VHH binders against q9lmt1. Designs and how they scored, part 24

Target 1, 351 residues: q9lmt1
Amino acid sequence: MLEKESDLTAMEKPNNKHAADSFSSEDLVSPVKKAKKSEEVSGGGEAVAAVGNREAEEDKPSFVSEEKKEFLVEADVAEDKGARHTMEDVWVVLPDASLDFPGTLRCAHFAIYDGHGGRLAAEFAKKHLHLNVLSAGLPRELLDVKVAKKAILEGFRKTDELLLQKSVSGGWQDGATAVCVWILDQKVFVANIGDAKAVLARSSTTNELGNHTEAGNPLKAIVLTREHKAIYPQERSRIQKSGGVISSNGRLQGRLEVSRAFGDRHFKKFGVSATPDIHAFELTERENFMILGCDGLWEVFGPSDAVGFVQKLLKEGLHVSTVSRRLVKEAVKERRCKDNCTAIVIVFKRV
Below, E stands for the ipSAE of ESMFold2; O stands for the ipSAE of OpenDDE; V2 stands for 0.75 times the mean of E and O plus 0.25 times the DockQ between their complexes.

## First folded at step 5 (VHH)

Design a42 (framework vhh_7ocj_1; at its last look DockQ between E and O 0.30; V2 from the best seeds 0.00; counts 0 for: pae E 6.2 > 2, unsure alone 58.1 < 65)
Fold by ESMFold2-Fast, scan of step 5:
Structure a42 (fold): chain B 351 residues (1-351), chain A 125 residues (1-125)
Amino acid sequence: as target 1 above (351 residues)
Amino acid sequence: QVQLVESGGGLVQAGGSLRLSCAASGSIFSSYAMGWYRQAPGKQRELVAAIYSGGSTRYGDFVKGRFTISRGNAKNTVYLQMNSLSVEDTAVYYCATEYTVEDSETGFYYTEDYWGQGTQVTVSS
């Protein structure tokens, strides 16, 4: 990360009352949030209507199979500035991302963008990445894993291309790391650049003895992302081939700790890449929930500890919105996280 | 294989001090947190203190102000300085660490907790 030296001031920020191009998170999410709330209320009403006579059958799924195990995805986010003066984390929570681009395939999308050197790169990625992934051919009718991965890869490339153009015209150098999740039907795709993490809570396989007394089945914390830091051998090799230099303290050109990010335009020639690692896996009864977090969360929570914390609260019957708030509150207030702290909790409920 | 070697336990009189040490050895790829837990006979194991890779610390309510957790310069060592000991501090103290291992089958990483064998602390009146 670049050392911050009065990065953005009030004079440098656009305070136009009639701004046509706002990078406000409220500007971006308000239409989606209204559509999401309407659909959630409709979905809730439909679920309630399943008790007794169901008179509205407009949206019955055409496929019904007793063997097909479906998941209801519930998710929420919480954030806190920690000890910092600015909030440079932004997030996306779209339990039904198909509202933007209709299709028959279930699509959910979640992301955290952790800005450095300012908020502008993170805000750009929040506004454009998912749309660019959809435009690049993310499946909407029938899942093809190879096509999905190519769409995500192209979406990252296109987003960085457009972001760099905007950074040149606007005279800014902001960068952002990203951890992004797409859930397509029964498959999860995790894409990351930088040092934010996605952690999966996965059940152990059923005990050999078939015991229904499950009091002792701890969830395993699976780390679904690999950090992109200049100090790691594979990244170091790639940077050196690009002509980049890694200082004795492990920073690219003496400045950046991460080796991949959106933006950071002055470091692109030295090997800073926006190419994500992409992991895909099938949702089964073993996958309980995921935690997406910026580096601030993971400085004060180990993955197993975070999984145990979330599992305890979920077992107490707390809603995912309360769980995410308690997780961030624990990180900032009890564990003294000083950085921006953002977490998304995604729960997979069998239906 | 990861090993946790605990030392510094023993018998001490009330009002005294002890320093517990825990050294992790063997193959450690990444350590997220190290900490101390204690368990008295017939009671549940409880958190005493933890230190995270970023340097932040957490303490159990009954030890705040009396105990201090710290890390050696090597990230695989942790110390617990125990001051103003009381008979209520008598317990087996366990060192624990969480670390990440690359799973060769899937290419994913997973985390595991490793626990030491425990060291007895006995505070006499």
Scores: ipSAE 0.302, ipTM 0.698, lowest interface PAE 3.7, mean pLDDT 77
Fold by OpenDDE, look of step 6:
Formats: C-alpha cells, sequence, structure tokens
Structure a42 (fold): chain B 351 residues (1-351), chain A 125 residues (1-125)
C-alpha cells in the first residue's frame, strides 16, 4: 500500500564567461647588403714543359658486382596440443607469400598465432593478417623499410578491427597472440603481440667459407621480440592509464596475462592493443636460423637453450622438418610442456 | 656484469640432505632458465636440474625424485633441495643461468649462458 513522497531539489547554473584576447601581426623586414669589387694581379708566363701523354690506363672501376648473396630460406613447422584438450595454436608457413600481389621482391611469410579463450581469433588472424599487410602496401617492387613497417602496422590494425567486428557478430570473445615474420628479398621483418617469440641464431664471426661454423663457436641467441605482459612496467603503466586493474597474479582484471593481442574485445577498453612491435634486419652470413614459438615452447626452453638444441640437430644434417618436430617433441614429451606447443624453424642458407 | 653466487655446499653423510642456493645479479633483464649442473672428477658436466621461465622443471636421470629445484621469492634466485644423497652425488655443483640483456641501440635482447664458480658437495659413506 504505502505512499511516500517527495523532494526535488534543483541546484544551480553557474556562468563563467571569460575572454578572447587577440595578439598581433608584426612585420620585421630587413636588409640588402651589397659588398665589393677588387682586383688585378699579373701574368708570369713560365714554360709549360711538354710532360708526355702517359695514357692513363683508365682504371675501369671494377664494378665488383656485389654478387647479390642469395639466401635460400628453408622452413617447417611442428605442433602438439600437449596436455590440453584442444589446440588453440595456428600457424602459417608461406615460402612464397606473394598470393594475388605480384612483385619482383621475394616475399615469404611465417607466423604463429596462439589463441586463448578459443581458436577463433587465431584462425581469423591466420586468414586475414597477411592479406591486410599486402593490401596496406607491403613493398613488392622497391624495398622501403619504412613503407614495409607501415604496411605491417596497418595490417595488424585492420585485422584487429575486422576481428572485433566478427567477434561481436559471432558472439565470441577469443584472443590471440602473434609472432610474424616477413622476408622481403634479404630483409627480415619480425612483428609480435603478446608473449610469442622469435629467436635468431647468429654467428659471432663471418666465416668467409660459408660453411656453418665449425663445432666450436656457439651461436648467439638474439630475442627479436618484446613480450607484452600486463605485469611488465611499460605495459602495466599503459594498462593502468586505460583503467585496467592488474591482479596480484599479474593478470588484467584477474583474467588476461598479455597486454597485447588480437581480439579480447572485452579488454580493449582496458588498454589491450593489437599494435605490434616491429624489428627489421638484413640477412647476412651470420644469420643461421630463426625459431618462432608460442608461449608453450618458451615455458620449457630458454632462447640459448633452444638455439643450442636446433644447432645440434642441424649439424647432424637433419632436415628442417625433422628439426622442428624434434624441438616440439622435446618440449612436450621430454620437458613436459603443459600447454599447446608450436614452433617454426627457419633456416637461412647461402647459395 | 652478471654474477652468480652459490651457497649451501659442503660435507654430508650418505642419506643426508643439502640445500644449494644460487642468486644471479648484475645487468640481467630477465632469466629464461636457471639450473644446476655437476661435474665429478674425471666425468663430464651433467645437468642436475633446471627451472624455466614458465615454471617448468627438468631433472637429470640420476635424480630420481631425490632433488627439487625451485625459485626463490627474490628475483633470479634458485634453490636445489637435495635429499637422500649418495657417495655418487659427490661433485662440484655449478649454478647456471640463461639471461637476457637489452641492447638499447638495436632494441634486441641478447641471451647468454652464465656459470657460477661452483660449490663442492661431498657425500661420505
Amino acid sequence: as target 1 above (351 residues)
Amino acid sequence: QVQLVESGGGLVQAGGSLRLSCAASGSIFSSYAMGWYRQAPGKQRELVAAIYSGGSTRYGDFVKGRFTISRGNAKNTVYLQMNSLSVEDTAVYYCATEYTVEDSETGFYYTEDYWGQGTQVTVSS
């Protein structure tokens, strides 16, 4: 039954107006100066002795044709679902990645997408990212590193935009990390979001003889990717500025560990980004191979450990397909990786 | 410069226990792996235990559940709890770490292995 009532209270408007000021135009002009003239001096005529015309043998510039050191790229992939019920990793191995975008530059593309919350974001990225990068103007005739990086950035942006639209319309919330490689002629571009990694194995010395370093010189492992986790200082600051909360377990809103990913549509408002870091380098005789891996691989391998493992197998003369399979098998069976495990091994061979 | 400080070695009777400790210090951006190796007189250096960045562990075949590697609360600290020690476990135990250093010029992370000076473990009969 009972009724009660009321009160409305209305409180007020305040006004404040303030002003326009106009500051002005001034001119400054100045000046001309002309300066001077002089002078003469004279004519002494000394006898030009007839130094004989030694025909300067024109040193034909030996165009040392920089023999374009051609590199062969051999790559393969292995995957294992590990102890997980499902495989959420997807991969791309395209030694020729030209697709419908012809050009004179060699184009190869390799990628691993590690899905979380499902496989749909990873599958979407696999389907669309490379096409969006090509469409954004990845160089095909003249290599420009700045243009290539811009195309990769735009490709990631466009892929995430379309993925998020699909995520809304499809009613799914999946996300994916990524590590991507493009090889344009001899230039390598590495892009990543999240905690998937690319590791380069580099020799310390250029042995002239192109023979793989004798058994004694350890390859250096170079991590070409920066991990994007919410707990890392730069990412944490960015996430917090976006209003995200990082739990004591290092997860954004207690759920997401990575600070950059495709998808994760509910976390975009908290600063989750699909903007990759991009590194570029030129292939030289020092670059032996590269390992791309998901987080599962890197949970049970360090970069130097992985490089040492792969180097040993390559020195045994094993094909890259066997090397990638043994790497993943070591991770899952011997080192008991508890997650999905995917690796791409890319070997650089001088021709 | 990276430094590894090992401690906890010594003399113990067969069936006894030791706890080794290792702390990595210096210009370390991240450690992807820390571990223990051992070298007995006249033998090759062998893996005892390793712990990776994801928390996964690896043990040598001779460990047979007797040893446990763990990370400390301090960054870049690792412990090796060794139980049921035998005379065959007598060796110099070396701490190792795979560490990364950020190169500010290139923007890459270089990784290297670093080894401690070793700590003697002696198991008496």
Scores: ipSAE 0.566, ipTM 0.806, lowest interface PAE 0.9, mean pLDDT 86
Fold by ESMFold2, look of step 6:
Structure a42 (fold): chain B 351 residues (1-351), chain A 125 residues (1-125)
Amino acid sequence: as target 1 above (351 residues)
Amino acid sequence: QVQLVESGGGLVQAGGSLRLSCAASGSIFSSYAMGWYRQAPGKQRELVAAIYSGGSTRYGDFVKGRFTISRGNAKNTVYLQMNSLSVEDTAVYYCATEYTVEDSETGFYYTEDYWGQGTQVTVSS
């Protein structure tokens, strides 16, 4: 079809997007490769928590796994308060996330926690979720998808349980959404509660015939997460069966838009859950990078728009640290995002 | 499954105004952006205006403040107010949107662009 094309992004270019076919592929065909991780922090603890307090304009060192692996993982984060008085987003970037649980499987972890009603729930999740997932049996020697998913599920349950205890004793009612990634060797696990989103940039199958320029085809944006909002049917059903009321503004009890979150102590009895959706996929030659973002990013970037923006900068040779900074700067300064804005860019370098 | 219905095109004298509208209908998962593109005879399709789910907007450089995109109270509707029209604005104007659709087999979501049929805008001397 040589008909109309669209470019709904903020950036215009003469190379308009062509309509794409529906995508429904199980493209996880490459063998899983055992790998070692570069260490950012050997022990769990306070160093990770400390980095979550910095301004979005502060550069973070890029984390690179230098072990002999099929894929190298490079990632960095950027954040900005936007128009808000405070910053309630919190993040984790751990290219080596082994902590006190050593093993031969590469273990990397990345997360964004979007706080609401304060940042205390997000800070708690930053400090505890990954440790609780490791303690629940996240595989460190033999890759087992079922065991990994169970560990992640239990980690979320335990984290919320402990968080709610602290919320009671501290007298606060903060909540936080989460979008989390674990990479075990060549398998990626994505878990979320709430409306933060993970997007994967993947090469098109139609261009695997080796007949394309170095500029390549635009990467396809694959949304890896389902939003959890009170108005969506499955979430609404759970809330209403628990006695919750979804007001005409789409919020639970007139207050809470998300249906899943850590914390939000008052709303747990009305069906707000910390139970994540969990998806897994294998890294192959097709996966180029991922973008994790809070709802602030996605209010001013469509998934394809964000993937195109990041792809252009990576093709110019920019380091992932610069790419993440420019993505957030574009969202806040040029597109005038009002909310806190945090993004993590995770690049898979093929070897 | 997504359908885009455009209206408001037609013949207008130079210096005049038109208001285009586009309504999205059908079963959709989500829409991240809606907007307008145009294609003049013998020219490539170009962005006119886009509005994102958060309300931010972008315009093609040729717009120079003459056009305004807005979203209706029904979030599936977008408008393009076109003022100070000139003969160079003569083109077919297309509504477009980006949607995510759940992959029934894998459970992942993919994005697709959807286009309207186009509406002719003709600006006479």
Scores: ipSAE 0.027, ipTM 0.552, lowest interface PAE 6.2, mean pLDDT 78
ESMFold2 (binder alone), look of step 6: mean pLDDT 74; pTM 0.739

Design a43 (framework vhh_7ocj_1)
Fold by ESMFold2-Fast, scan of step 5:
Structure a43 (fold): chain B 351 residues (1-351), chain A 125 residues (1-125)
Amino acid sequence: as target 1 above (351 residues)
Amino acid sequence: QVQLVESGGGLVQAGGSLRLSCAASGSIFSEYAMGWYRQAPGKQRELVAAIYSGGSTRYGDFVKGRFTISRGNAKNTVYLQMNSLSVEDTAVYYCAAEYTVEDSETGFYYTEDYWGQGTQVTVSS
């Protein structure tokens, strides 16, 4: 009895000081949750193989985006299963989305969807979210920031609505977190649900204009996303108001670490939301690159450390495809990430 | 501004024990995550142990069960108790403090990290 009580408490300690948590204690629970998700996956090998084949095609260097000469957007992705038997992460890399979705306004789109309980929700979001955002009125001719944010918000809502309908008809319960980026003209829009993270490498104010390429001005690692975990006070309050219960180890109904996700049909009544936080900012000469990563990356890399790693390789003249692969390889091989690990590196080149 | 000062390193025989201490000064709060990293010659710097706000801990695979991290918040000090040391534990050990702070001008969050100068641990056969 005493031993049973000790066993229950030994693995259960929430940490809800998110504003100071680049080594977040919630990440200590992620590997166990990821293993459980992977073990429960009964996904079709053909679907997994097809996604893997498409991802392998993307391993070729990405094309730079060139609708305006003031900025070129160069991006690539890398992924690794870690120690997991299945890959539940999916991604989108469209450095020039106008090739697929015509419009006169520059448009780039990047996303990572981190599946749990299977990959079906992540795959649905990959196929449908950007289309639903476009259908909701994402600006394609003239930028209006308010209209763009409204379109993104509606796109998330519509995607979850359709996904939940599909999950009912298909008899699956999969969920997925998301970190999504749209670059419209000179504005960046970042939308997230769950615990995937977007980090911006930005030069400090002044003294950097003439010496950037040689002097190596210090870059700040700016976290552009607010994590949605059940143990954070704001999310805990919202969940409890919805009748949800958070276990001592920080999990909604003892199962979900995250408080927002696509899918998770059976947890919607307990407060799991697909409503994103959306942040927008202007691209200037100070913004150098962004790193998008699932929680597996961020368990072994703090934001500042990841920015320093990427900056060093870029200064050595390495291509973004090589930089992305070396970042994920460092996470998995040297830092022993045991979870699915996916990262997108997005570089802003001045032309 | 935060300053981290390591102590307790030195030479020890295999099978022995050492206790490293890291004293933090400046604006350290209980919300800061603190940890120990090590770097052996010709190797990448790797995480040894971390302690988060609320007292939860994380360890590198090769030290799990042998090392214990603890925190004395009254003095903003973090400790690494190293037991059953092997020659392969020989490295420079670095104390680190990391936290995410909201930039009041932009409303975005950015990471600040502080590193000590390191302390040498040498384990003889």
Scores: ipSAE 0.012, ipTM 0.287, lowest interface PAE 9.1, mean pLDDT 76

Design a44 (framework vhh_7ocj_1)
Fold by ESMFold2-Fast, scan of step 5:
Order: sequence, then structure tokens, then C-alpha cells
Structure a44 (fold): chain B 351 residues (1-351), chain A 125 residues (1-125)
Amino acid sequence: as target 1 above (351 residues)
Amino acid sequence: QVQLVESGGGLVQAGGSLRLSCAASGRTFSSYAMGWYRQAPGKQRELVAAIYSGGSTRYGDFVKGRFTISRGNAKNTVYLQMNSLSVEDTAVYYCAAEYTVEDSETGFYYTEDYWGQGTQVTVSS
């Protein structure tokens, strides 16, 4: 629950007027509608994507009998520029089953992209990553964990390939870290590059019974991602094999704190990778919620502290939209987060 | 299991100095962070200072420039050097440590906070 405060980051995000346009998540058409619209394939695209678009437009009637499901996914996002002049974080929130056709798996998708050196790499990833993952064969009919992981890996690879081509033709060198979640049926896939983090709040397992049972037990904060920083042994070794140098302050070529990111065109030859770590786990009644956050959130919140903060507000009966806003407000106003601060709270409700 | 043992509290005249010490024992996992919190009579607990595994530090607004946190050789000890003490610094000071623990069920890691019993610091006028 102790907090880390970064006074000055390795990569200070440049002032970008385009980033300043994004601020109020609550004033937008619902997060699901906004994220669905931004990820929508115009002209129908592939047959699979076209089917998904049509299903979203139909807005399935509530009086129709649905297949029994053991949980609902409720999620919302909040963001704040902190002490920065611009906002270089972008996000995706798709809590509803976006491909809900007969024979199509339920899919929920959430992501935070934390831009550095500008907003362009983060915006590119927001627009293209999920579509590239779908195109690479993310399961839509029957879940196969190996196929899902391969699709996510290929999606990251293809996104970075296309992004780098765009950065060359456009003359920019922006980069972005990513933490991404896909929920397929009852399985959660978490993919990350860089230092954004996903934390799961999970009920403890106990073999012993207490005398009085209720509401007083804390949740365990499980860290679902591993940060990619040049200072860590595995990353350091990979960087050095590529001819990269890590300075005394722990930065790749004296500049980047992270060892993996989309973009960062000038650092690719020194070992900056867009290959994610991917972890998968089963959703049960023990999983209460997840918190996705950029490095700005995690500078001023430890994982246990963040879980405790969110749990308290949920116990008070606050909606996920209010909870996410309170979390970011606490980070920026009370804890003096200086960087862009973005958080997504994903709550699993028993049906 | 982690146990935090605090020492160095006591009575001091305004303008004086104290050094608090906290030693962690019991587990082999390295701490992510160690730090000091305080709670004055009638007030909420607040952060005084924290030091992270990489050596970076954080201070509460009311103590910046007067207090210094440092880590011992074994990295399982933390010190709080308190200078230019004022009556407003009177409080119970708690040592805290955040440890990363491997979750046997998932193979992932979770964090767990441990707290010392607290040590009284009283600054007289």
C-alpha cells in the first residue's frame, strides 16, 4: 500500500494539441457505444467483422431468452491530464458481448494505451489492435486458448508493423505502452507491453470457517502483468544482445525507461519490442473486479491500496462509473499524480 | 510471515532530532516498498515517507526538507531521520512494508501490506 511518486519520467510526453481534446468520458455516448463505434469496420470488412457490426446495431431485445450466464461485466473509464498540458493516454471499453450471433463467442475488450513522445502511436493502437487481433483469428465460434494467444501475438506484431510504416511516412517517432484485456466466454486474456498494469481483486481461499460470516474480508490484489523495463534482467539481456545500451539511470539508450512499446521507431534496432506477455485465467465467483491503469496511476497507488480503495466504494453501493472517477480523482487531487492518469475498472457481477 | 520491529521513538524538545528505525524479518521475499506513516490525536493516518526497492523516495508535504528516509545495508531495514521537530509532529509513527507474494493458486503475484505496532514521538515546547 506504499506509493511510488515519479518526479520526472524518462520520457516526458510532448505537448500535443490533439491529445487535449480527450477529457470527459462521462459526457460521451456510453463507453460501450463509443468504443464499439471507434472499433467498427466501415463497409463491413471481413464476414466475421460484418456479422459483429450487424449484431451491435440490432440491440438484442431483453424479452428474448438468453443463454444462462453466471456473471455480467460492468466497466467504465476515467482519465485526467494530471500536471501535463496534454493527454496522451487513450482507451477502449467494450463490456458487452460485441460478437453475439448464434455460434459466436461472447467477447469483451478493454485497453489502455499510454503514449509517449506524442499521441499518434496510442491512437493508432486504439484504432487497429483489436481489429488486427480479430483478423489474425481470435476465436469467435469455439474457444481455443492456444488459438486466442496466437491471434493476440499476431495482432500486436501486425499493429506495430503497420504503425512503424505510418511513422516513417508521417515523419513521427511516437511510442505507446499497452495493457489489453479480452474476455472470451469465461476466460480472461491479459496482454501487456511496457509498464501499464492490470490488477485483479480476488476473494481469498480459506479451509477454515469463522464464527460470524459477512462482508469484512479483504480482497487479494493479484498483479496480472509484468512490467517491461530495461533494468530487469531478462529485458536487459535482450536489449544488450540487440546492441542497446542501458544507462546508469536505467534507461535504454539513455532515453526510454520501458523496453517494450508500440512505435518508438528510432529504438527498434536497440531492442524495443512490441511482443506482449499474455496470461489467461478462468472467471469464477472469486474474481470481483479488475483495475487497468497507466503508469501514472501506479506511481501513487500500490496494487493492494487500489483494490482496497475500489472495494470500499463498491461496498458503499457506488456505480462503476463513479468508482473509476473517484479512483482517478484520488490519484490526481489527493496523491498528486503528475502524469496523465487513466484507469479502467471492470466489475464482475453475479447474474 | 513478515514482522516489523520499530525503535527510536521518544520525547524530544522542539527544534531537536530523532531517528526512527524499522527492521523487517520472517520472510525471504524482498519488499517492494517500506515507509513511515503517522497518526496524531484526532487526525487520520497520513504518509510521512516511503522508499522503494529502486531507491526512489516520497515524502508527505508537511515533512519535506526536514525528514529523510533511508534503507539499511540488508534492505530489510528503513530509517527515518527527523530534523527540526515541531509540536505538530507529535504522533504515533507506524512502519509499513509492502511485499510481493506469489499466489499459489494462479502463479501470479499479489501485494500484501504489513504494519508495525507504532512508536510514540512526542515533541515538547
Scores: ipSAE 0.014, ipTM 0.449, lowest interface PAE 6.9, mean pLDDT 75

Design a45 (framework vhh_7ocj_1)
Fold by ESMFold2-Fast, scan of step 5:
Structure a45 (fold): chain B 351 residues (1-351), chain A 125 residues (1-125)
Amino acid sequence: as target 1 above (351 residues)
Amino acid sequence: QVQLVESGGGLVQAGGSLRLSCAASGSIFSSYAMSWYRQAPGKQRELVARIYSGGSTRYGDFVKGRFTISRGNAKNTVYLQMNSLSVEDTAVYYCAAEYTVEDSETGFYYTEDYWGQGTQVTVSS
């Protein structure tokens, strides 16, 4: 009997090359690249916006109120080690992350780091990544999206550089995946390496004129992260160009499923990268909440199922701390998650 | 839009077998991951089996070795063959389809989940 992972790899290859309507990881990656290219084209395009110099209509009090609208962000975390002997997940919940680095721009930061081969890489990333992102120029006064993305990229690079130096001097080889969120004013930045997920619950219709329906608007689950696995076409190509070998069961050098992580010192020469994918979006009345989870959560919850579970509890009036605990308890106790299970729920409310 | 219709449920004696079918309409079936869930009275809904578009499968711990999921893409149908049934298998069984699509406004991905109405399976001692 072949291992299930090896069987899956073999079965997926024929379907991927012959299926007309099937997803490949390259197909999933292509839309993200197209969206990024569109942003660059837009940045080089025409520039004008109304500055309020025209007197075509009245300036009602509601316009002043709308200009001053803001969001309240409520978030909490829950964790359970599952059936594991150790807890290698670590997390960050900072509703005001700018407190240590003063500035007028609102900054909130949330992250989950999922350790493998030990806890040391995850702990290092928890301690240093946000500080390195701030030091690299994360905006503190006025939001510039390109500057923010550049700071996040440099923060990941610097964190991995310092982590690798520490791993050499300390004689350890631990690695960690990461899913990280920064909220700057009304814009959200999501950065990931590895296979942890961020999922957004978003309304299909607007609430601009108020919300009086008891049934509410339907929420869809939007996956904000691309997982980085050695088996997926773009990652496979990058690894092979670096001299790495991917086994028949989809593992880099026969060991790592993930193609990107902090640490993993001995696999860096084979193409393990700490370069994140970064996605940015505006907070509007359509964005209800986000769920960040390690792979243990997502093994037993599909994204839509997790969104439905959280939405039901929030509609019952439960606080985000209770919602986070119930989500993890459901995963471990009712759905029998055996791995470390960590989840952060981030709720957006109009003040 | 996908509509799912389950069939094949009913009453069976312990140690017996049932084959559930779920017929899908209105979409390209082969692109969907297809799943069977069950929910017993007073319990949470749990995953019984899943089959991905590529043909790989996953099973819940308590049905592994007894149940087999399969798909017939030509007939837009997913099947659950249930063998060696026990009274603990008594539940409403739901067919579900999950498809990941790109949100055209953001370039992010979202899941569309479609659910059948469920079919009752009752196993008597």
Scores: ipSAE 0.031, ipTM 0.460, lowest interface PAE 5.2, mean pLDDT 77

Design a46 (framework vhh_7ocj_1)
Fold by ESMFold2-Fast, scan of step 5:
Structure a46 (fold): chain B 351 residues (1-351), chain A 125 residues (1-125)
Amino acid sequence: as target 1 above (351 residues)
Amino acid sequence: QVQLVESGGGLVQAGGSLRLSCAASGSIFSSYAMGWYRQAPGKQRELVAHIYSGGSTRYGDFVKGRFTISRGNAKNTVYLQMNSLSVEDTAVYYCAAEYTVEDSETGFYYTYDYWGQGTQVTVSS
């Protein structure tokens, strides 16, 4: 997989920054009922999806959210520990993350947290980030993009604050990167810290009458996230201004490859940030699916390769559960990914 | 339009060295991230080495310390120096160029991937 150097240049442009918002969690009305309902569903055992801790023998069915207007969201996850002895990746798959009450906005939520130095930071983020975003005022009924972005930014800030307090009291130093997606009605919000990546498969053309013929029009891979690595110019500059040192192998204080993460409490003074980049876009007939993956997936798959792999399997009529498993199996068995490997495939269907 | 042409492949004995070259056409070579991938018979394609326009590099685990990727922007060429070759390095080697452009109105990144036709490397025992 190619890591884009042009991404590093683009990442330094002002319009790449989505973290200009300053909000306290108390400034926004908390959608506690939505957060409670979402957590109840994700933690429940009533033939509903359990979030994280997917068992190796589980043949979990894909999740299909009920249509609200034009799109049906179907998603599933697969994971493999690779050559590692432990699994430090954690994930969230909530095709319906909100209460199905009259007057509530439909919300779908997906995330991968890639733990390092242990699993505790990833597990904390899985348990708390979505709830903190909801509590910070993620829109409940009327979509406002600025309000949504502010809620996500505040959710990340609050989650890291509480996580750091827990890490001090518990005596651990774990950290985690994150790639997170919220789908509010027809708008997608992508937030990331670290080197996990979200890729969108988007139709390149339609004819003049609106007909799309995919046999002659391959899907384009669009990278929706900006990686935060210590070696990249923007992040290197920020770290050095904080007094951090980047070793010859590209690691902060000789240890961390990433420049942004939840946790990593001993590196916060050297510039490790939990401030995400947030990107929003509208779902149209052109958006086909998204692939979220930890760095292990992207180590062996380029974005275009991953899109092509998933597209072929979906064209063959395979279920998203099978598609996600085949993608991870290809990464680990055929492409020899030795790291923890987790991928979420999110398919957008029309009625 | 970017075109990639690989050269330097061939037959070499174990323990030997080989240098692959990839000539890229197009006025924006210096902005592209360049890479080498390989595919052995019956295996999927895997990353060998990657180099950014600024010179930062990344390597696949099985080639670190033995292979070196470099770029010559004046000649629009990327190189792969392969030392201490083993039979396990036998594969078709592909040159790849990747360019990501940000659409400033949407914040989207559009990725353009270009691939060469591949060059065969065979390492005999």
Scores: ipSAE 0.000, ipTM 0.275, lowest interface PAE 13.7, mean pLDDT 75

Design a47 (framework vhh_7ocj_1)
Fold by ESMFold2-Fast, scan of step 5:
Structure a47 (fold): chain B 351 residues (1-351), chain A 125 residues (1-125)
Amino acid sequence: as target 1 above (351 residues)
Amino acid sequence: QVQLVESGGGLVQAGGSLRLSCAASGSIFSSYAMGWYRQAPGKQRELVAKIYSGGSTRYGDFVKGRFTISRGNAKNTVYLQMNSLSVEDTAVYYCAAEYTVEDSETGFYYTTDYWGQGTQVTVSS
């Protein structure tokens, strides 16, 4: 539709800002992190079991209770503009989010927001989503999975509501996809809207011959998110029920490839939703690391390939900060990723 | 179910060309990457070429500039155009596809490499 097409803002055009190119090394975020903040595991234990009554050990087999194993979360981010002149990705890396908020339950939080049509929606989500999730009742004392999921869902809804109000008053229509992770105690919650992905590297089941097979090679690349693209059957059906039209090239109203995003004010009436898919799973010794990435990363890395790439570098003894930078460099320089490329690598180390 | 059917292998003289094809069928739940790997006798399998969902490609160092990977009209069909073949290219060539499969233990989806049966490429001097 010509009239509806004129109502849509043009996609951000890469401008030939040579000044931006000249400052690519300064524009590139080089996160400075304290090694200790991700390495401190106070009161942790290598002991898996506590031995009960000593005398019982002599007369009967000792019964060993499997205790909760402590783990260390090490994480870092890397980003690159690709062939774009602007950086519209933003990120959150909080390996111990409990430091700034009251509560006894340990919390880590990681997110990537991939902006489109500008950076403002992604920046708003970075600033407000975690706070809105906390305000909506994210557990801080005792974990309840249903309460956590409800808080995340409400946090996304409230963030989009406030973002849309600001977009109206500010006269902008930026949008952003999101992949977000919360680690509460030993439970991981993954929430996504759009086409950013979270991939988990998980050890294969112990084989019968080994009975000594440790976490290692090969790792399964488990995709923890489902992309929200207008072309996919369930999203297509939902969009059409909302009165949206999907073009032959798979775009909502001929413009948006994604069917869910923060912002995108002009497309909300056609079914663009900020409702995330939320998945939860338990951390065990089988979970090795996670990779969060924007669509630019996943265009040039299959999930299994990304897991193999990260595993190889970790086995070579490289720090997670170097691993994340090498992953993004490989994506942009060797594999020709042309979009903004942001990745977070989260490593789970057992103590 | 998922199935890979390879074709196009055979005997060719040095300096010649071959085009390998791999057709994938069955249930595909998400975007996938497809690739070609090769294994010579007594050696480990190595990457020849890979094409990702977005169309980006990657090549092994020994084939850059000589081989080209592409997708056909069908989204799950991949081709390997092999030019300037040498005796060192003699190997069994395997098609591989990364598919998303539901993990029965967790209910989440994981990627796994499905492998074709392989097709022999023999380059004579």
Scores: ipSAE 0.014, ipTM 0.503, lowest interface PAE 6.8, mean pLDDT 76

